# Designs tried in a protein design chat: VHH binders against F-box associated domain-containing protein sdz-33 (sdz-33). Part 3

Target 1, 300 residues: F-box associated domain-containing protein sdz-33 (sdz-33), of Caenorhabditis elegans (q9u232)
Amino acid sequence: MATVPFPILCLPDFVLQKSLKLMGVVEHLCLSILSKNIKQLIATLKGYPKCFSFKFVPFTSLTVVGERFKHFSFRFDIDESSQNANLRSYTDEGTYITLTVPGFTVKHWIEHVAYVLCRNNSIKLVLWEPNIDEVYEIVKDMRTVEVVIVSSEIQSCHLLKLFPSLRYLGVYKAPISAQILTYNLLHLEVKTKVTLNDILISNCSNFSISGNDVSDKELNFFMRSWIKGSNPRLTKFYIRNSLRVRDPYLETVLFQNIDYIETHKKIYWRTFEISRPDGTKADVMWDPLYNSYFNMTVQH

## First folded at step 11 (VHH; from g2 with T28I Y52T T53S T104M)

Design m2
Fold by OpenDDE, look of step 13:
Structure m2 (fold): chain B 300 residues (1-300), chain A 122 residues (1-122)
Amino acid sequence: as target 1 above (300 residues)
Amino acid sequence: EVQLLESGGGEVQPGGSLRLSCAASGFIFSDYAISWYRQAPGKQREWVSTITSGGRTKYAKSVKGRFTISRDNAKNTLYLQMSSLRAEDTAVYYCAAQDYWPLMGSYEYDYWGQGTLVTVKP
C-alpha cells in the first residue's frame, strides 16, 4: 500500500498544533482520519465550543452547531449497494465537499465527527426518529445536557437514565410521559399535547409549552394551585398559543378567586403579580392583543 | 446573519396604494411574529400592524381598514398593502421580528430592518 507521504504528519507537535488552529473543521476531520496522533491533537484543541449540537437524522444528515462555529451541515451519501457512506459537508455558499473513506459507514462518520469535534464538549442531541440506543452508544462517553426529541416513538422513560447530565429536554412530536414530567429538569419544552394535569405534575424549573390550547380557566386553576404550593420548583411557565384563534384570555377568568395586582400595562402585554401565602411572588404576563402567549415567572 | 430588508417604499398621491415588502433571512421566519412600524419625521416610532406566526393580524386604529398585513413563510417575506394613503402616512416604515418569549418588563423585538420611506404627497 503506497503510503502517500503527508509531510504535515511529520511535523513536530507544536508546529502541527499551530497549523491545525489555522485549519477549518473539514480539514480537521480529514487529518483526523489520516493520523491517530493528529486526531488526538485536534480533539484537545480549545477552540471548539463548549457545547455542540448534534442533529441526528438517521442515515441522512448530521448537523453540528457550535457557539464558535457556523452551522455545519453534513449529509450522508449512502451507496445502497454498499454500506459505505460518504460525508458531504455543506458550506454557507451552497457548495459541498465530499469526504470519502473506504469502509466508512454512517456510524463510522458519526463516531468520527463526534470524537473530533465533541469529545470534550457538552452535547445537545436533536433526535429525529433515531434509534436512541444507537445514538447512546455513540455519545455515551460524552456529557449530554440537552435532548430534543422529534419523534413519536422515542419517548422512553430510560432517557434520563441514559443521560444523567440532562438539563434541557424538548419533546416536539411525541406524547410526553408522566414520568418525564416529574424529573428535575432545568428546562422542559413541549410542543405536543399537554394537559392541565401534566402541567401540575411537572417538576421542571422552566416549563414551556407550545401548540397547546390551554384555556384561561385551566390557567386559573394552575395559578390557584401554585398559590397553594403546587410546582414548588417552578421558576418560569410559558405557553405559546400559536394556534389559538377564538378565545382570548379574560382577566376576570384568569384571576378568578386570586388576589392580584396589575404592575404593568402595555399594548402587547399586561403584567400582574400574584403571591403565595409564604410571600413568594410571581409575575403573570399575557398578550391581550393577540392572545398568543402566557408567561408566569416566579420572582427570586 | 439575520437580515430584514424592507422594500416598496416611494412617493404616492393621496388616496393611492402602495405595497411594502420585508424580506427576512438568517432565522426561522415562520416562528416569529412580524410587525410593521413607522416613524414620521420628528415623531416617535409607532406601531402599525402585526401578524403572528399563526397568521393572526392586528392593526393600529389609524390604519385599520386601509392597511393589510400578510406573510409568505415560504418566501420568508412580510407584506403591507397600503390603500387610501394619507399625508399622515408619510414615514419610514420598518419591519420587526419577535419571538414569543417576552422579557419581563420589556417588549423587545429581536430583529429590525433598516426601513423604507413612504411619502404621500399631493
Scores: ipSAE 0.000, ipTM 0.241, lowest interface PAE 13.2, mean pLDDT 81
Fold by ESMFold2, look of step 13:
Structure m2 (fold): chain B 300 residues (1-300), chain A 122 residues (1-122)
Amino acid sequence: as target 1 above (300 residues)
Amino acid sequence: EVQLLESGGGEVQPGGSLRLSCAASGFIFSDYAISWYRQAPGKQREWVSTITSGGRTKYAKSVKGRFTISRDNAKNTLYLQMSSLRAEDTAVYYCAAQDYWPLMGSYEYDYWGQGTLVTVKP
């Protein structure tokens, strides 16, 4: 569906809006490039998601989620050498539809797609070795709620200043800074090396660590420190370690010098409860067979 | 529509090999962590192996050294090479896709296939 029947453009705005609600995302994008009035009408429709994903890599991608457009997935493919952008959407039969607008730059496309499809002006960003100032100029009028940065160098003070609505941050390559660790994020994901001290000074509510080998002794120290009052704002702590061979009975290291209650025994995982002296409790889920997953959830 | 379609199951003698495939459609395959799970008769579904978007692999203890997970992003296909098969490996094997790092709570990030049966003769 690359074109719109021109007689539909003669309808009153109210009737046009009803007709547009019967169409999908690809039809809306097609119509939005053909008529400025239709573009504005589509931007007022409900049922579009509040948040879009922009990946700043060799290609810019769009991930659309929402009740009306469940199971819909497509990507803009942008040719940086010509500054042409293409919309690619896979049909149910595994073919795709390409939409091309002569003269559209990367910024034109990102602004256009966000205008048409984003109702809350909320976005998430995946940044590969970015120029953060250039990204900011594209998205500055939107609420950036999530950033995942894959960079050899983090501009952490600058990033936090530019994105004041940030709730989620992922840091994948560069060493994580104390400024990020102590920032009051809803969720922090880290795929770089972190020390036990980094974990203990963190101020986020949900902390996820992967790509590290956190030992049972380090987890034991963390839990003992938590029992003594560390990480007072922590709600969930999740570690996905590299896969390791484990002695089947090595659990005694994990809970050494910790008073705990085993709350559930399953064949493939075990759950435990630990407590602070003030009565605050946490649930610990541990996988004795795989030694690659640790989950602690604080009961509030 | 998102689809995950497993194939390559069948009957094999103990010590034999099989290669399972999972063909993916309806999403950007290269952006997802993809896993194999299995469910033996009368048992709960259990995790077998995962390959991340970045290509790192992880295996359940029971299959490490015998199974190899891989992906071909150009063909949108996940593989599980199984070797040294044992009777306890008999199960329906499922392919599952999940966002490598789901950072927002309202997204739909997991998809499952219908499964393919692997039977290792006693």
Scores: ipSAE 0.000, ipTM 0.167, lowest interface PAE 12.3, mean pLDDT 73
Fold by ESMFold2, look of step 14:
Structure m2 (fold): chain B 300 residues (1-300), chain A 122 residues (1-122)
Amino acid sequence: as target 1 above (300 residues)
Amino acid sequence: EVQLLESGGGEVQPGGSLRLSCAASGFIFSDYAISWYRQAPGKQREWVSTITSGGRTKYAKSVKGRFTISRDNAKNTLYLQMSSLRAEDTAVYYCAAQDYWPLMGSYEYDYWGQGTLVTVKP
């Protein structure tokens, strides 16, 4: 006998579905490990979305985000010798639970949680490890759409080859590479050093940079290059500079040899419009009080 | 296009009151945690208050009891009711919204407004 049915499974489908829909993500996960029948029932529950997204920090944690931005975080308790893993979590009632399935590894848990709870098998990774092959073997059946690299090194070409669905990339410590810069990402976030040349060769749609001090003359050069057709895929460019003393000459330097229209002037932000010869326009915004950021958004 | 537009700033005497608004568009407002931040001249941006999608509120110690955050999901609008204002409250006030899975680091919030200035005369 493989399983003993729970009495709840004897209920009419209408009553059973209503009972299950009153339960939360943790309760569904708890029920889903009791038998294959219960697992399937939870996974196929009609008219009831369970979660929007799925974040994995390899060998550390798994986070599921459900309705109303409720976060359900699970830590792995891994037996190093066997690689068997348990999940530990708090419930909404503040109690501490451990989920155990004999023989389950981290990979088994990823597959199980994705099957039972996730809408589209998309996964976000936070990589502390420089070696990505072991992580890839765990998540290869998932669609990896976002990676944040916190390691001091990265296998740029290999990463991009292994994760062809990648759309969002954050690089926080490793030196940024030309392969990353020229890749067609929706969003690239960088906290490591970048140069003006790195910005000019970039091929992402949204580029966010912090921890860099790009001069106003360099921003002027970037804008003049953009007007001439550089960065053709760029739709949003944001750079956060270090806090600086207000510069009374900033507008003159920033827009030297650029035709522009000031579209909004407030004491705490100013907005300008620049144009390419083909009629493409961009909104440029900066903070005149602290000169702490530069934002350019391409219209359409 | 995501937009967060603050309004309601102005000059006020010590002990006075102001109500700030933040109009949101381009995302599902009711699903986000929304916050107020402020930045005084020459200082780092500091957290003021947060309201979750479920309505739970939290406040920085410096404003607790004086400021009230609220949201109207039907109007896609965040509010900050400020009372008993002090000179130290002088700052540009920003609203910010957080996605499910923000990228790590200094970008804990996905969307920021452009700010509205509050000046409390000495």
Scores: ipSAE 0.006, ipTM 0.175, lowest interface PAE 10.6, mean pLDDT 76
Fold by OpenDDE, look of step 14:
Structure m2 (fold): chain B 300 residues (1-300), chain A 122 residues (1-122)
Amino acid sequence: as target 1 above (300 residues)
Amino acid sequence: EVQLLESGGGEVQPGGSLRLSCAASGFIFSDYAISWYRQAPGKQREWVSTITSGGRTKYAKSVKGRFTISRDNAKNTLYLQMSSLRAEDTAVYYCAAQDYWPLMGSYEYDYWGQGTLVTVKP
C-alpha cells in the first residue's frame, strides 16, 4: 500500500470538512497548499467571515481583520536573493509559527492567505516606501480599495492609474495634488498642509484633514462657498488635530454672513445647522473645550 | 489637542472589582471605536476589549464574562468594569481610539492614552 504522505487528503469531503472545522487558521493555510480540494472546502467554511480588512504593509506584514474583530497577523521573511518568502503567523500571545513553501513569494502568500481567509480580495495598502512599482507587482491582481501613503515621493497620477478601484486614500507627509483632490474618492484623508483652495477643489465625499492650520476665516469662507454650491459631492468634512487656537468667539467668526441655527444635538459639542438655497442642510460641530476641531456633515 | 486620559487604576485584591475610565478629547468620540489594551511587565501589549461606534462589544477570551466595556458618547468617556480580578490581570491598561473610517475593520489606532496601572495582589 503506497504510503500516502498525507492521509488526511484521502478522507471523504464530508469527513474532511468536519475535521477542518476543528482546525485553526495555520492548519487551514497549510492544508490548503497541499490540496486544491481542501483549499476550496476551507473557503466554503462558515467559520470564516467575510474579510473586512486586508492590510498589506509591503515586505513587512499582512493583517486580516474579519467579523467580530477576528484578527490575523502575519509577517514575511523574505530571502532577498531568491525573493522566496516564509510566512509567520502570529498568535495573540505574541508567538508565531513559520510556514515555509518552496518557491512561494510574498505575492503567493498574499494570494493564498486572501483566498483562504477572505472571500473578497479588497486590499488596504499601506505604503511607507517611495517605490510603488514593486508593490504594485505584488497586488496588481487584487482589488486595492484603500491606500495609505506615507511618502512624499509618490506621484498622485501614477497612483490613481495603478489602483482604479481606489475609494479611500490617505496621504501623509506628502503634498496633495490637484489630481488627487479632484478625483471622486469616497474618502480622502490628508495629513499634510492644505490650502483653502485645496479644500474647495476637493471632490471627495468624505474629506479629513489633520495637522493643518486652517483659520476660522477660511472655514467661514468654505462654508459660504458650500452654501453657494461648492463641493456638491461632499458628505463629510473633518478637521482633526488642528493647530488652531481656541477662540471664545469662534461662532461669530465661523458664521459671519451665514444664516445658521444652533441645534444642540450633542451635550458637550456645539452643533449648528446651515443650509443651501436648494434646501440642502449641513451639520456643523466643534468641541467647545478646544474649539480647534471642526466637523461638517451634509444631510442627505 | 487629542487626548485619551485613563484613570481608575490602582491596587486591588484578587476577586475584587475596579472600574477604569478613559476620557477622550480633541476628536469626535462617537465616530470612533474605542478599545482597551493592557501590557503586563515583560509581556507584549494585548487586546482586552473593543466597543464600536455603534455599541457593539468584543472581549478577549481571558476577560470575557469578567470585564464589561461601555461608553458614554455624551461624556466622551470609555469605561471598563473589571470584576473577579486575577493576578494575571495586573498590567498597565491603555485606551485606544480607532476610526473605522474609511474601511470598517481596520486595526490601526489613531490615538493612545498614557495608560493606568492595575495591580492585583493579595
Scores: ipSAE 0.000, ipTM 0.207, lowest interface PAE 13.0, mean pLDDT 81

## First folded at step 14 (VHH; from m2 with I28Y D31S T52D R56Y K58Y Y100D S106D)

Design j2
Fold by ESMFold2, look of step 16:
Structure j2 (fold): chain B 300 residues (1-300), chain A 122 residues (1-122)
Amino acid sequence: as target 1 above (300 residues)
Amino acid sequence: EVQLLESGGGEVQPGGSLRLSCAASGFYFSSYAISWYRQAPGKQREWVSTIDSGGYTYYAKSVKGRFTISRDNAKNTLYLQMSSLRAEDTAVYYCAAQDDWPLMGDYEYDYWGQGTLVTVKP
C-alpha cells in the first residue's frame, strides 16, 4: 500500500518558510515527529531557544526555557511497565495536546526535543527529592550544566562525580557540604543553613543564600576577610533574610574597621564601596526600609 | 509587606475533608511556586505539595491521591483540598512561597505563613 507524502513538503520554499515561522514551538514539535525530513527541517530554523530546563519531580515535566523567559511546558505521561512516555503540550487556551511516538521513553524525548530546539547537548535539571542514579541514567548522554535540588539529603561526592560539567548548583533543603562549597562553580544558590565558616571557604563566583540569619558581625568579618584576599573568585554575594532583626547601628557594626565610601543614597536603598589593597572594588547594597538583604558585587 | 495568611484548619473525623486557603499579598504571586508544608508535634517540618508558576502540581507520596493543591492567580490565593484524612495528617499546615529560580532568573526570598492547625481525631 502506497503512503501519502506529508503535504507541507509540497509547498513552495518561501511559502513553507513563512508558514513555519508563524508557528510556535508546540507546532514545531508536532511536525518534527512526522518524518525524519521534517525533523531535520524544523531543527534548522532560526530563532529556536538555545537552552533547555528539564524539571524532574520525578519525571513529571519538561520545560523548554527560551530567550526573555519564554517558557514552553510539557508533562510526561509515563507507562511504568514499558517506560513508554508521551508528552502533553500545554496550549494558551488551557487545553492539552498529546504527542506520541511509539517506543519513546523520557530519554528519547529529551534527546529529540534537544535536537529540534537546542543546538547543543547542555541541559539544566530541577529535581525534587530525586533518585539521582535514576536521573543520571536518563540524562547521561547530555551535558548537565545546571542542577537545582530540593531534597532532604544530597550525596555531594556522588553528585559531583556524575555531573562533571556542572557550573550552576542550587541546594534548597539539604545541609550544604564543604565539597560543594569549595567546588569551582559559576553559581551556587543555597536555601539551607549556612555558617560563617561555610561562606569563608566557598569558591564559587556567584553565591546566593536565603533562609539564613547571618549577623552584621559575621558579615563584617566576611568583608574584612574579603579585603585581605578571601573568596578570590567571588563576583556576587547575596543574602536575603526577612526575619532579620533590624539593626539601627548598621555603619557601626557592619563596617567596623572597614574603610568605605557611601556611593549612592536613595529612599529605598544605600550603596557603599569597599576596596582591596590591589584596587579591586566591591559595591555593598543595603535596603534600609526592610533591612532584608545584603548584596556585595565585585567590580572586575 | 509580604503576607501569607492560612485559614480553614480545624478538627475532623478520620476519613473527613477540609479545605485550606492561603491568601497572599505583597509580591508577584503568579511568578512563585507555592507550597504546603506541615509539622506534627515532635516531628520535623515536611513538604506536602507544591504548585509551580506554570500551574503544574507535585505531591508527597503520603498525600498523593488524597490532597489536591490549586491556585487562583487573580485572587492571589492558594488552596489545599484534603480528603480521606488520617490521624497521621494531624499537624500545623504552612503555606510557603518561593521563586521558581531556575525558570525565573534571579534568586528570590522564601516567604512563610504562620500556620493553621488541622486535627484528625483518632
Scores: ipSAE 0.006, ipTM 0.200, lowest interface PAE 10.1, mean pLDDT 75
Fold by OpenDDE, look of step 16:
Structure j2 (fold): chain B 300 residues (1-300), chain A 122 residues (1-122)
Amino acid sequence: as target 1 above (300 residues)
Amino acid sequence: EVQLLESGGGEVQPGGSLRLSCAASGFYFSSYAISWYRQAPGKQREWVSTIDSGGYTYYAKSVKGRFTISRDNAKNTLYLQMSSLRAEDTAVYYCAAQDDWPLMGDYEYDYWGQGTLVTVKP
């Protein structure tokens, strides 16, 4: 890039660093395009987390989340003929500034934003749309540390091939394939109907289900199966937002034919400990006051 | 029924301290990230601080070093210890809860409190 005669670009690094700390994301994005030196300086600044999560809606928008609840919202204006794109950076007030760089595509902007905001230029991709192939073409050359996919229905394992770093998957609508359930995901969340068989065949470390009516008998069966060696990779299983109303005194049903120790009993929740023959233990937290919330955590 | 009830607000002099509380009920508190927001008169609501389910804390630049967020899961209560209060800290303070799912990018909170007023004036 040709040297742009902006005085700020001629400032000593120590002065520039101080100035950059007083600037916002938009300024950082602009200046980092104009100067490699500034780009590098920005990358060394404190204030941004090492990695951002990118909520990407293909060809529409990018929401970047750094620290918890720190959001940066962008949209893309794409020229369909050239595939060049402008970046709209939105403010909290709903206004936006448009950034234009000749030759920049959506991919260039994503990479640039990632570089500026992520110190190690790594991306956690959060995909909310099922158009996996289109997204892959955009991000395939990027340094992706983690992929999170939220989808209504997942029947194919194609996404697993495209994104081997897939760690989290959210499924909002059933059914999901057995191949997905049996995959070694770090975290699987299903916000639709899940069967006992689905739970038993799951191979994720952390399994979350919500909006389900899992019975005490089913939970009992699951726990008994776990004790016998099922779900060997499981570290946590928990139910959220259960619609089932349970009797707070149905402990006998939940733990029928299970050896357990009650470790805590409080007004809001009870905690139990169950054990495998091999000595592995799990904490079971049961709270019937909160729609019969059930949490099982395997002890390390 | 889900409830978030803020308390501890009041009048304080500049440089003073105040401790806010948010009592939660009706949801599994320990699995949620809980946050403080504030809204000054004529201004937009702004994020103040968050403590996630793992106990990690986050602060807005404007309050970092002065405010401390904490939680007591046994009591289903969120706290905000405010020190070195300034006039610009005057606002209604709200607590908000969000499911601490690994998915990022959703800034919508599941539950909000009604707020407690903090007034910093001489």
Scores: ipSAE 0.006, ipTM 0.255, lowest interface PAE 11.0, mean pLDDT 82

